# Ledger of designs, part 400: VHH binders against q9y6x5

Target 1, 379 residues: q9y6x5
Amino acid sequence: LPPKLLLVSFDGFRADYLKNYEFPHLQNFIKEGVLVEHVKNVFITKTFPNHYSIVTGLYEESHGIVANSMYDAVTKKHFSDSNDKDPFWWNEAVPIWVTNQLQENRSSAAAMWPGTDVPIHDTISSYFMNYNSSVSFEERLNNITMWLNNSNPPVTFATLYWEEPDASGHKYGPEDKENMSRVLKKIDDLIGDLVQRLKMLGLWENLNVIITSDHGMTQCSQDRLINLDSCIDHSYYTLIDLSPVAAILPKINRTEVYNKLKNCSPHMNVYLKEDIPNRFYYQHNDRIQPIILVADEGWTIVLNESSQKLGDHGYDNSLPSMHPFLAAHGPAFHKGYKHSTINIVDIYPMMCHILGLKPHPNNGTFGHTKCLLVDQWCI
Key: E = the ipSAE of ESMFold2; O = the ipSAE of OpenDDE; V2 = 0.75 times the mean of E and O plus 0.25 times the DockQ between their complexes.

## First folded at step 18 (VHH)

Design ia25 (framework vhh_7uia_1; at its last look DockQ between E and O 0.04; V2 from the best seeds 0.00; counts 0 for: pae E 22.2 > 2, unsure alone 62.6 < 65, placed apart)
Fold by ESMFold2, look of step 18:
Structure ia25 (fold): chain B 379 residues (1-379), chain A 124 residues (1-124)
Amino acid sequence: as target 1 above (379 residues)
Amino acid sequence: QLQLVETGGGLVKPGGSLRLSCVVSGFTFSSYAMAWVRQAPGKELEWVSSISGSGGNTYYEDSVKGRFTISTDNAKNTLYLQMSSLKPEDTAVYYCARVQYVYDSGRWEPFDYWGQGTQVTVSS
């Protein structure tokens, strides 16, 4: 029987939520499997880039999804989270569901993971849902479990995406204990439903399940605004993305735009593209704009004195508040093992190993995840 | 284009039999669970039976168990409902539907595509 893997993302699930809130269902999942307490994600710490990094093992500069809002200067094309269907944006990498779909006697299934409703390299999973945020978790779960249990050829790799706790994290902020406790209890109940469904269908013992996330969330405030209009006239640049990493395309000399911005706020770093810190791995792609602005944690770049969300993400990927977790259960994984940290790009080569797929060139290190796996000698 | 077309309804005496057919096109038939759902005059929709895409798991509402048999012919992309020992209470419009969910208990679940329905009338 070929090995099967279900990859689940709960968007915006900050790693320390596990320590600060009660998760009876997730903790039972972890007790029978493995936990990675912190996953070091990629810069910028946004949804589309990090979901694609998980499934490609690549830094954003290498896979080409460099933000939730992008501009490609060569083609003059624009990308946004509501305008994301052109394969052009996605074709700089090969995600694992494409590689899996192309194997003999195997197929892939997807319930709304970013990019899975796009025909990447002329290939789309045999079973997928077009993205629609109004579709319930239960409907997504039922489709995925039906496809895993009743497909020809068999579905061996499946993805499942859910928008929470990211949506509520933006709305309330991660420090709102009362509201986040309610939201996170609902997430734990959904995890309980997932496990119960897999048990009822006879999948639980033979299916590998990874539960992870793309990024965390930090608290924002009306007291922590950076007003870009106070530093530069908006006629001097095109704004490709705003906060917390602004992408600035100058309309005048780039050095002149840089000089207007460099002293705008002590809570914002201004980088010429060539000066972006090497540790970000965020430089070598035409979709990265000539100037980026990186707000300090909890600061929001705005165009006026307007109100902003109470939580946000996208900040420096060294910040613990930006890090998600990873939990996994199944025949490939040890039981009751805790691991401190991995890089988010390490997930891809681990998944390829579990599925018996040859990974494409990537930035992940298989050795970082060996201790999670029963068939590997931990070194 | 996805199509579900029911046939085989009609007027039948109590104790009689009918076989309903639903011909499917526009998706991989064997990869989806399918169901029969009925609506009696003046009543709400009632789930009747479901079958997994593989054909190996069948589920029935308690009132039809032992009298109705759901099956598929994957070569013809056709779903069947064999109805036997029909009662006046079985009078309804019968719909075939594609299941978004895999039933574990046979309870009614949301369906994403429906046929036009076929009338079954059981009259003394």
Scores: ipSAE 0.000, ipTM 0.112, lowest interface PAE 22.2, mean pLDDT 88
Fold by OpenDDE, look of step 18:
Structure ia25 (fold): chain B 379 residues (1-379), chain A 124 residues (1-124)
Amino acid sequence: as target 1 above (379 residues)
Amino acid sequence: QLQLVETGGGLVKPGGSLRLSCVVSGFTFSSYAMAWVRQAPGKELEWVSSISGSGGNTYYEDSVKGRFTISTDNAKNTLYLQMSSLKPEDTAVYYCARVQYVYDSGRWEPFDYWGQGTQVTVSS
């Protein structure tokens, strides 16, 4: 049988949730497979950028999805979660489901993974669901498993996306033990449903499954706010993205804008585009704006009219609170193996290996995941 | 014509055993995964066990794991469910079903054909 892979993302699942809460179903999944305790994601630590990094193996500067909100100064186009359907934004990279479909007698399927309902390089997933947050996990799972089981050509790669625990993390904050316990219990139950469904259909032993996330969540507070209006007049710039990484498009001289912002708060770093730290790999793209503001962990950049969240993400990707986890099960993976850390871009070359695909040039390191795989040498 | 016919149900005391059979006709038995599903009074349908077409892989719901055994005899086109250590909560109508997605009532369903069911009652 050809190798098959299901990639599942629970948005905003912070890695240390596994240590602080009980996950009977997920732990069972891990026990029979592998766990990577921490996955270092890409900067900025937002949903669209990191999900695209998982499936391309590229840093944000390379695949071109550099934020959830973007502006292109040449075309004057805007990108947002409500305006993400233009292939223009996605075409700077080739995601794995497109690569997979270039193979003979293969199809890809997707349930609401970012970018999967858009033709990229004139190729769209053979099977996909248009994004709709009101669609239940059960329905998404049902469609994905239907396609995995009954499609011709066979679906060999599939993605499944769910919005929790991110939404709840924003609402309650990750430090709300009562509410987050309830939310995470539901997530574990969904994982149970996933496993049971695969067993029910007779797919479990032959399907490789990866369960991961795009980022974590940090606690925010009304006591940790950075008000830009206190530092600079709103007429002097256009805000492309706000918090915790603000993208600033100056309407006056860039240096003047920079000088007004550089000392705005001791809890915020201000970078000219050319001075963005190299470790972020967030410089070499025209979609990155001339000035970037990066708030410290737990601080929120606001304007006078901004709403508040109790949890947020997008911060420095070296922060543990921003890190997700990765668990996997299937013929390609060991059983009962735990690994400390990988980079999120390392997932792509691993998936390509499992599927027998030639990877596009990427920033991942296949060597980082070798110990997870049964067919690889691990010292 | 495709048919699934369950037999073997009945009344049994707690701790007892039953063996259910499902005779299949009208298709190549080994080409499909098969499943047992049960429905207790007032409850939703519950998946119990599945077996791959080759018979090489078996799966069980957690509540029946270690107590129930699913198997096939390809020569007889028959699916089996050996039930042991039965409990009152195992009381239900048991159905055999062919694992194959079908579009029905606006939704894809994982089973396209079912038997008539056989009643299993566990009571002291």
Scores: ipSAE 0.543, ipTM 0.854, lowest interface PAE 0.9, mean pLDDT 95
ESMFold2 (binder alone), look of step 18: mean pLDDT 78; pTM 0.791

Design ia26 (framework vhh_7uia_1; at its last look DockQ between E and O 0.02; V2 from the best seeds 0.00; counts 0 for: pae E 21.2 > 2, unsure alone 64.1 < 65, placed apart)
Fold by ESMFold2, look of step 18:
Structure ia26 (fold): chain B 379 residues (1-379), chain A 124 residues (1-124)
Amino acid sequence: as target 1 above (379 residues)
Amino acid sequence: QLQLVETGGGLVKPGGSLRLSCVVSGFTFSSYAMAWVRQAPGKELEWVSSISGSGGSTYYEDSVKGRFTISTDNAKNTLYLQMSSLKPEDTAVYYCARVQYIYDSGRWEPFDYWGQGTQVTVSS
């Protein structure tokens, strides 16, 4: 009987929310399973790149989804979170659901995980929902559980994506304890509904479930703005992405654009592509623009003098505020074990192990996750 | 190399029967919902019938219920539409199409792949 895995993402779930808010349902899930307190994600700490890193085990430069907004100068193609369906963008890697469903007697299912409604290498998830943010969590859960329970060949790998607490984190900021406590309580109720549904359908005991996230959230402020228009005329460059990592395509001499920007703010690092720090693993892809601007934590790059952001993410991946958590439950996992940290790219080889899949070459390290698994020695 | 090929259309008298076939290649047939859609001359596309990838759930537009039967043969990667008690208003080009998955509430989405269509003409 092949093992089954459900991968769940609650977007923008900062790791320290677990310490600072009440999660009775999630804490019960953790009590019977495992917790990784901090997951070090990939730079840039944005939604599409990190979700694809989870399912490919690759850094952004290697899988090609390098931001939520991208431009390819050769093909003149544009990518955004509302224009993400061209396989061109996704085809530099093979996500786990493609590998899974190419096995005999296996299918994959997806409820809105980024990329699952795209035919990557001419293959889409066997069962999937087209992305639509207005579809309720309950409807997403209904489809996933129906497919897990009643498909032939059986669904052995499934994904489920939810937009919160990211949407509310942007709206209120993570420091708004009153609003965030209401939002996070609702999310915990959804986790309770998930677990109860799996129990009632007879899936709970033999389904491995990972609950994780792509990034955290940091507080923004009108007192922390970086105004690009005060440093450079915007006619001198094409703006591919703005904040907190700006992607700059020069229209004039690149060194001249760099010189106009390098002293613009003490709260922003300006990199020529070849000078991007090696620790970011964010250099070796044509979709990374010739100049990037990296704002300090909590700073917002703007063109005008104002911003409506109260919370944001995308910053340096060494920042604890950018780190999500990972919790897991199921026959593959220990009960009551807590682990301090893994890299987000380590999730892919662990999932491949659980499913009995041969991983593609990747940047993850299986040894980092061995202590979570009952079939592995933790020494 | 995804391909959908319809056959079985033709001229039929009112009250007659036809069976349409759609042979599919290039994807795992049993993993996708399939549909028949028709277009009469000068009219909008009209959904006719759908079948789940497992073959266990079938759906019909009201005007064809009890007269048309959708089915699959997974061994042959073939979708069928058995049409009986045909009426002049059933005259149309009939397309088979792969369905993108929908809400459990029954809403279907735009079809992502289409066949070339087969003409069905019902005339006295």
Scores: ipSAE 0.000, ipTM 0.107, lowest interface PAE 21.2, mean pLDDT 88
Fold by OpenDDE, look of step 18:
Structure ia26 (fold): chain B 379 residues (1-379), chain A 124 residues (1-124)
Amino acid sequence: as target 1 above (379 residues)
Amino acid sequence: QLQLVETGGGLVKPGGSLRLSCVVSGFTFSSYAMAWVRQAPGKELEWVSSISGSGGSTYYEDSVKGRFTISTDNAKNTLYLQMSSLKPEDTAVYYCARVQYIYDSGRWEPFDYWGQGTQVTVSS
């Protein structure tokens, strides 16, 4: 049987949730498979960029999805969660489901993973659902498992996306134990449903399953706000993205804008594009704006009319609160093995290996995941 | 004509054993995964166990693990469920079903054909 892989993402699942809450179903999943306790994601730590990094193995500067909100100065195009269907934004990279479909007698399936309902390089997933947040997990799961079970050519790669616990993290804040306990229990139950469905259908033994997330969540507060309007007149710039990493497009001299912002708050770093730290790998793309503002952990950049969230993400990718986890099960993976840390871009070459695909050039390191795989040497 | 016929149900005391059989006709038995599903009075359908077409993989609901065993005899086109250490909560109508997705009533269903069911009652 050809190798098959299901990639599942629970948006905003912070890694340390596993230590602070009970997950009977997920723990069972891990017990029979592998766990990576921390996954260092890419900067900025936002949904669209990190999901695309998982499936391309590229830093944001390389795959071109550099934020949830983007602006291209040449074409004057805008990107947002409500305007993400233009292949222009996605075509700077080749996601794994496209690569998978280039092989004979293979197809890909997707349930609302970012970018899967867009033709990229003139190729769209053989099976996909248009994004609709109102569609239940059950319906998404039913479609995915149907395609995994009945498709011809067979689906060998599938993605499944769910919006929690991110939405609740924003609403309640990650430190709300009562509400987050309830939310995370539901997530664990969904994992139970997933496993049960796969077993019920006879898919479990031969299917590789990865459960992961794109980023964590940090507690925010009304006491930790950075008001840009106190530092610079709104007429001097266009805001492309706001918090916790603001993308600034100056309407006047860039240096003047920079000088007005550089001392705005002790809890915010201001970078000219060319001075962005190398460790972020967030410089070499035209879609990155001339000035970026990076708030400290737990601080929120606001304008006078901005709404406040109790939790947020997008901060420095070295912060543990921004890190997700990775768990996996299937023929390709060991049983009962735990690993401390990998980079999120390392997932791509691993998935390519499992599926027998030649990876496109990427920033991942296959060596980082070798100990997870039964067919690889691990020291 | 495709048919699934369950037998082996009955009344048994707690701790007792039963063996259910499902005779299949009308299709290549080994080409499909098969499942046992049960429905207790007033409750929803509950998946119990599945077996791959080859018989190489077996799966169980957590509540029946270690007590129930699913198996097949391809030569006889028969699916089995050996039940041991039965409990009152195991009381239900047990159905055998062929694993195959179909679109029905606005949703995808995992099973396309069912037997008539056999009653299992566990009572002191």
Scores: ipSAE 0.340, ipTM 0.764, lowest interface PAE 1.3, mean pLDDT 94
ESMFold2 (binder alone), look of step 18: mean pLDDT 78; pTM 0.794

Design ia27 (framework vhh_7uia_1; at its last look DockQ between E and O 0.86; V2 from the best seeds 0.72)
Fold by OpenDDE, look of step 18:
Structure ia27 (fold): chain B 379 residues (1-379), chain A 124 residues (1-124)
Amino acid sequence: as target 1 above (379 residues)
Amino acid sequence: QLQLVETGGGLVKPGGSLRLSCVVSGFTFSSYAMAWVRQAPGKELEWVSSISGHGGSTYYEDSVKGRFTISTDNAKNTLYLQMSSLKPEDTAVYYCARVQYVYHSGRWEPFDYWGQGTQVTVSS
């Protein structure tokens, strides 16, 4: 039988939650598998970009999902969470579920993972759920495990997505111990449900499972605001994305806009597109706007009419608060092994290896994950 | 015709043991994972244990780990649940079920066939 892999994402699960809260189910999962304590994600540290990086192994500039909100100046198209169904935005890369389906006698399944309900390169997941935040984890899990168990051709790759603890992180802030403890308890219980379901169905020992996240969460405050309206008139630019990384489309001379913004706040870096630091790998795409603003950790870029969250993400991807974790279990993985850090793009070549797929060109390094795998040499 | 028939239930004192049997007919026993599920009065159905079709993998709910053992005899087409160190909270009707998704009443269910169940009562 071909290897099978289930990729699970809990949105906005900050890596250090594992150190600050108790996760009996997740810890048991880790005990019987592997843990990567920190996963360095891609810049910007947002949901759509990072989820697509996980399944493509590419930086955002390469796969073309460069933010949760995008604008293409040539086609005049807009991308957002409520407008994400146009293949135009996804077709600059090939996600792993499409690659998987190019193999004979296998299929892919998805429960609300970003991009899975869109035909990419004229290929859509064999089985998928349209995104609906109202659908319970149980229902998503039931469908995924049903497809893993009963499909022909067999599902060999599946994705499962859940919106917490991100939503709560935004609402309460990551430093709210009382509320976040409750939220994270629920997440651990869901992990328990997942494991129990797989055991119930007799899938546990033969299924590879990866539990990870796309980004962390940092604490925001009303005392840490950057008001752009104090620096520049809103008529001089179009805002494509706002905080903590603002994408600016000038309506007047770019240099003039830049000069008005460059000293707006000591807690915000302003970059012309060509001056974006190389370490971000966030330059070589037409969907990146001419000017980007990057707020310091915990600072929020606002307009006068904007509301504020108590937690946010999207900041510098070198910040620990932005990092998720990765845990895995299954026949491909060691038991009781912990690793310090990998890059989020490293997950893709690992998954391809597990599934016996030839990876597309990517930015991941397979060598970074070798110690997690039983069939690889690790000194 | 496919059929599952449970036996072995009864009244037992705390700390006692019981062995449940489920005789299967109408399909290739080794081709399917099998499960034990129980329902206590006033409670929802609870998964207890599963065994893979090839019999190489066994799984248990946390509350029964170390006390219950699931096994199969392919020659007899029989599924077993050896229960030891029984507790009052183990009191329930125990069902054997074939692990196979089926669409029923508007949703997918993980078990397509069930036995009639056998009553297990643990009481002093």
Scores: ipSAE 0.831, ipTM 0.941, lowest interface PAE 0.6, mean pLDDT 95
Fold by ESMFold2, look of step 18:
Structure ia27 (fold): chain B 379 residues (1-379), chain A 124 residues (1-124)
Amino acid sequence: as target 1 above (379 residues)
Amino acid sequence: QLQLVETGGGLVKPGGSLRLSCVVSGFTFSSYAMAWVRQAPGKELEWVSSISGHGGSTYYEDSVKGRFTISTDNAKNTLYLQMSSLKPEDTAVYYCARVQYVYHSGRWEPFDYWGQGTQVTVSS
């Protein structure tokens, strides 16, 4: 049998939810597999960029999906969560499902992972669902398992994406224990359903399964707003993205725009592109705008005193509140092993190893994940 | 044509044992995962146990784990379910089924062929 891998993301699953809430099904999954307690994700800590980093092993500046909202000045193209299908945005990298299905006798399948319904380098996942948030987890799982079970050539790499707990984290905030407990219990039940479905189909022992996420969530408040209109007239710039990392395209002299913004709030850092901290790996792409504004944790950049979400993400990737976890089970992984931390870009070379694929050039380090794998000397 | 025929059901007292058999014909038995699924009176179908093809890995629903054992004899094309420590809650019609997705009524369903079922009744 060729090695098979199912990659699952529960969007916005903060690492410390595992310690603060009950997850009997996920804990059983971990007990028979591996856990990485914290995954250090990439800046900015947004959904599209981090999902693409998982499947390419690249920093955002290198794969070109640098935010959920982007603008390209040369082509005049816009990218957003409702306008994400143009291959132009995705073509600066090769995601693992493309590499996988170019191998002899292999296919890839996808249930709504970002980018899988786009023909990247003229290649789209062999089997895929067009994104539609109204499709239930059960239907997504049913299609993925049908493709894993029935396809010729066989599906050896599959992805499955779910919008929770991110949607509820934005709505309620991570500090709302009553609502988040209900949401997280529902997610644990879905993990139980996933494991039971794989057992029922006879796939459980020979399928490698990774359950992970793209980022965490922090509490926001109407008392923690940064009013950009108080500091600069909107006519001086084009707003490409707003919060918590604003992307500013000056309409007047860049230094003048910077000077109007640099003292706007003690809870916001203002960077010229060339001054963005090196640790962000967020500088060397034309899609990164000339000025960015980085709010402190829990602060929201607004244009007016509008209502805001009660939880948000996108902040500095050093913040523990922005970090997800990774759990994995299958023939490639140890049983009952816990690991402290990896970088999110390390997931890609590990997946390539499991599938026997030659990785494209990337920012991950295979050595960071080798202790998770049964075929590697850990020390 | 594919056939799955269950036998071995019957009446048994609580704590008793039964062995169900499912004789299979018309396909390469060892290439497919096989399952036992049951339906109690007035209830929906409930997955009980599965065995993977050629690997022989076995899986059980939580309520039967430790009491039921699934196995195969590939030379006889026969699937077995050894049931022990039976409880009244195990009363159901037991079906064997082949794991293969089939498109039915606008949806992919995970079992394409079913036996006719065999009744298991656990009563004092």
Scores: ipSAE 0.642, ipTM 0.895, lowest interface PAE 1.9, mean pLDDT 93
ESMFold2 (binder alone), look of step 18: mean pLDDT 80; pTM 0.803
ESMFold2, look of step 19: ipSAE 0.625; ipTM 0.889
ESMFold2 (binder alone), look of step 19: mean pLDDT 80; pTM 0.800
OpenDDE, look of step 19: ipSAE 0.734; ipTM 0.913

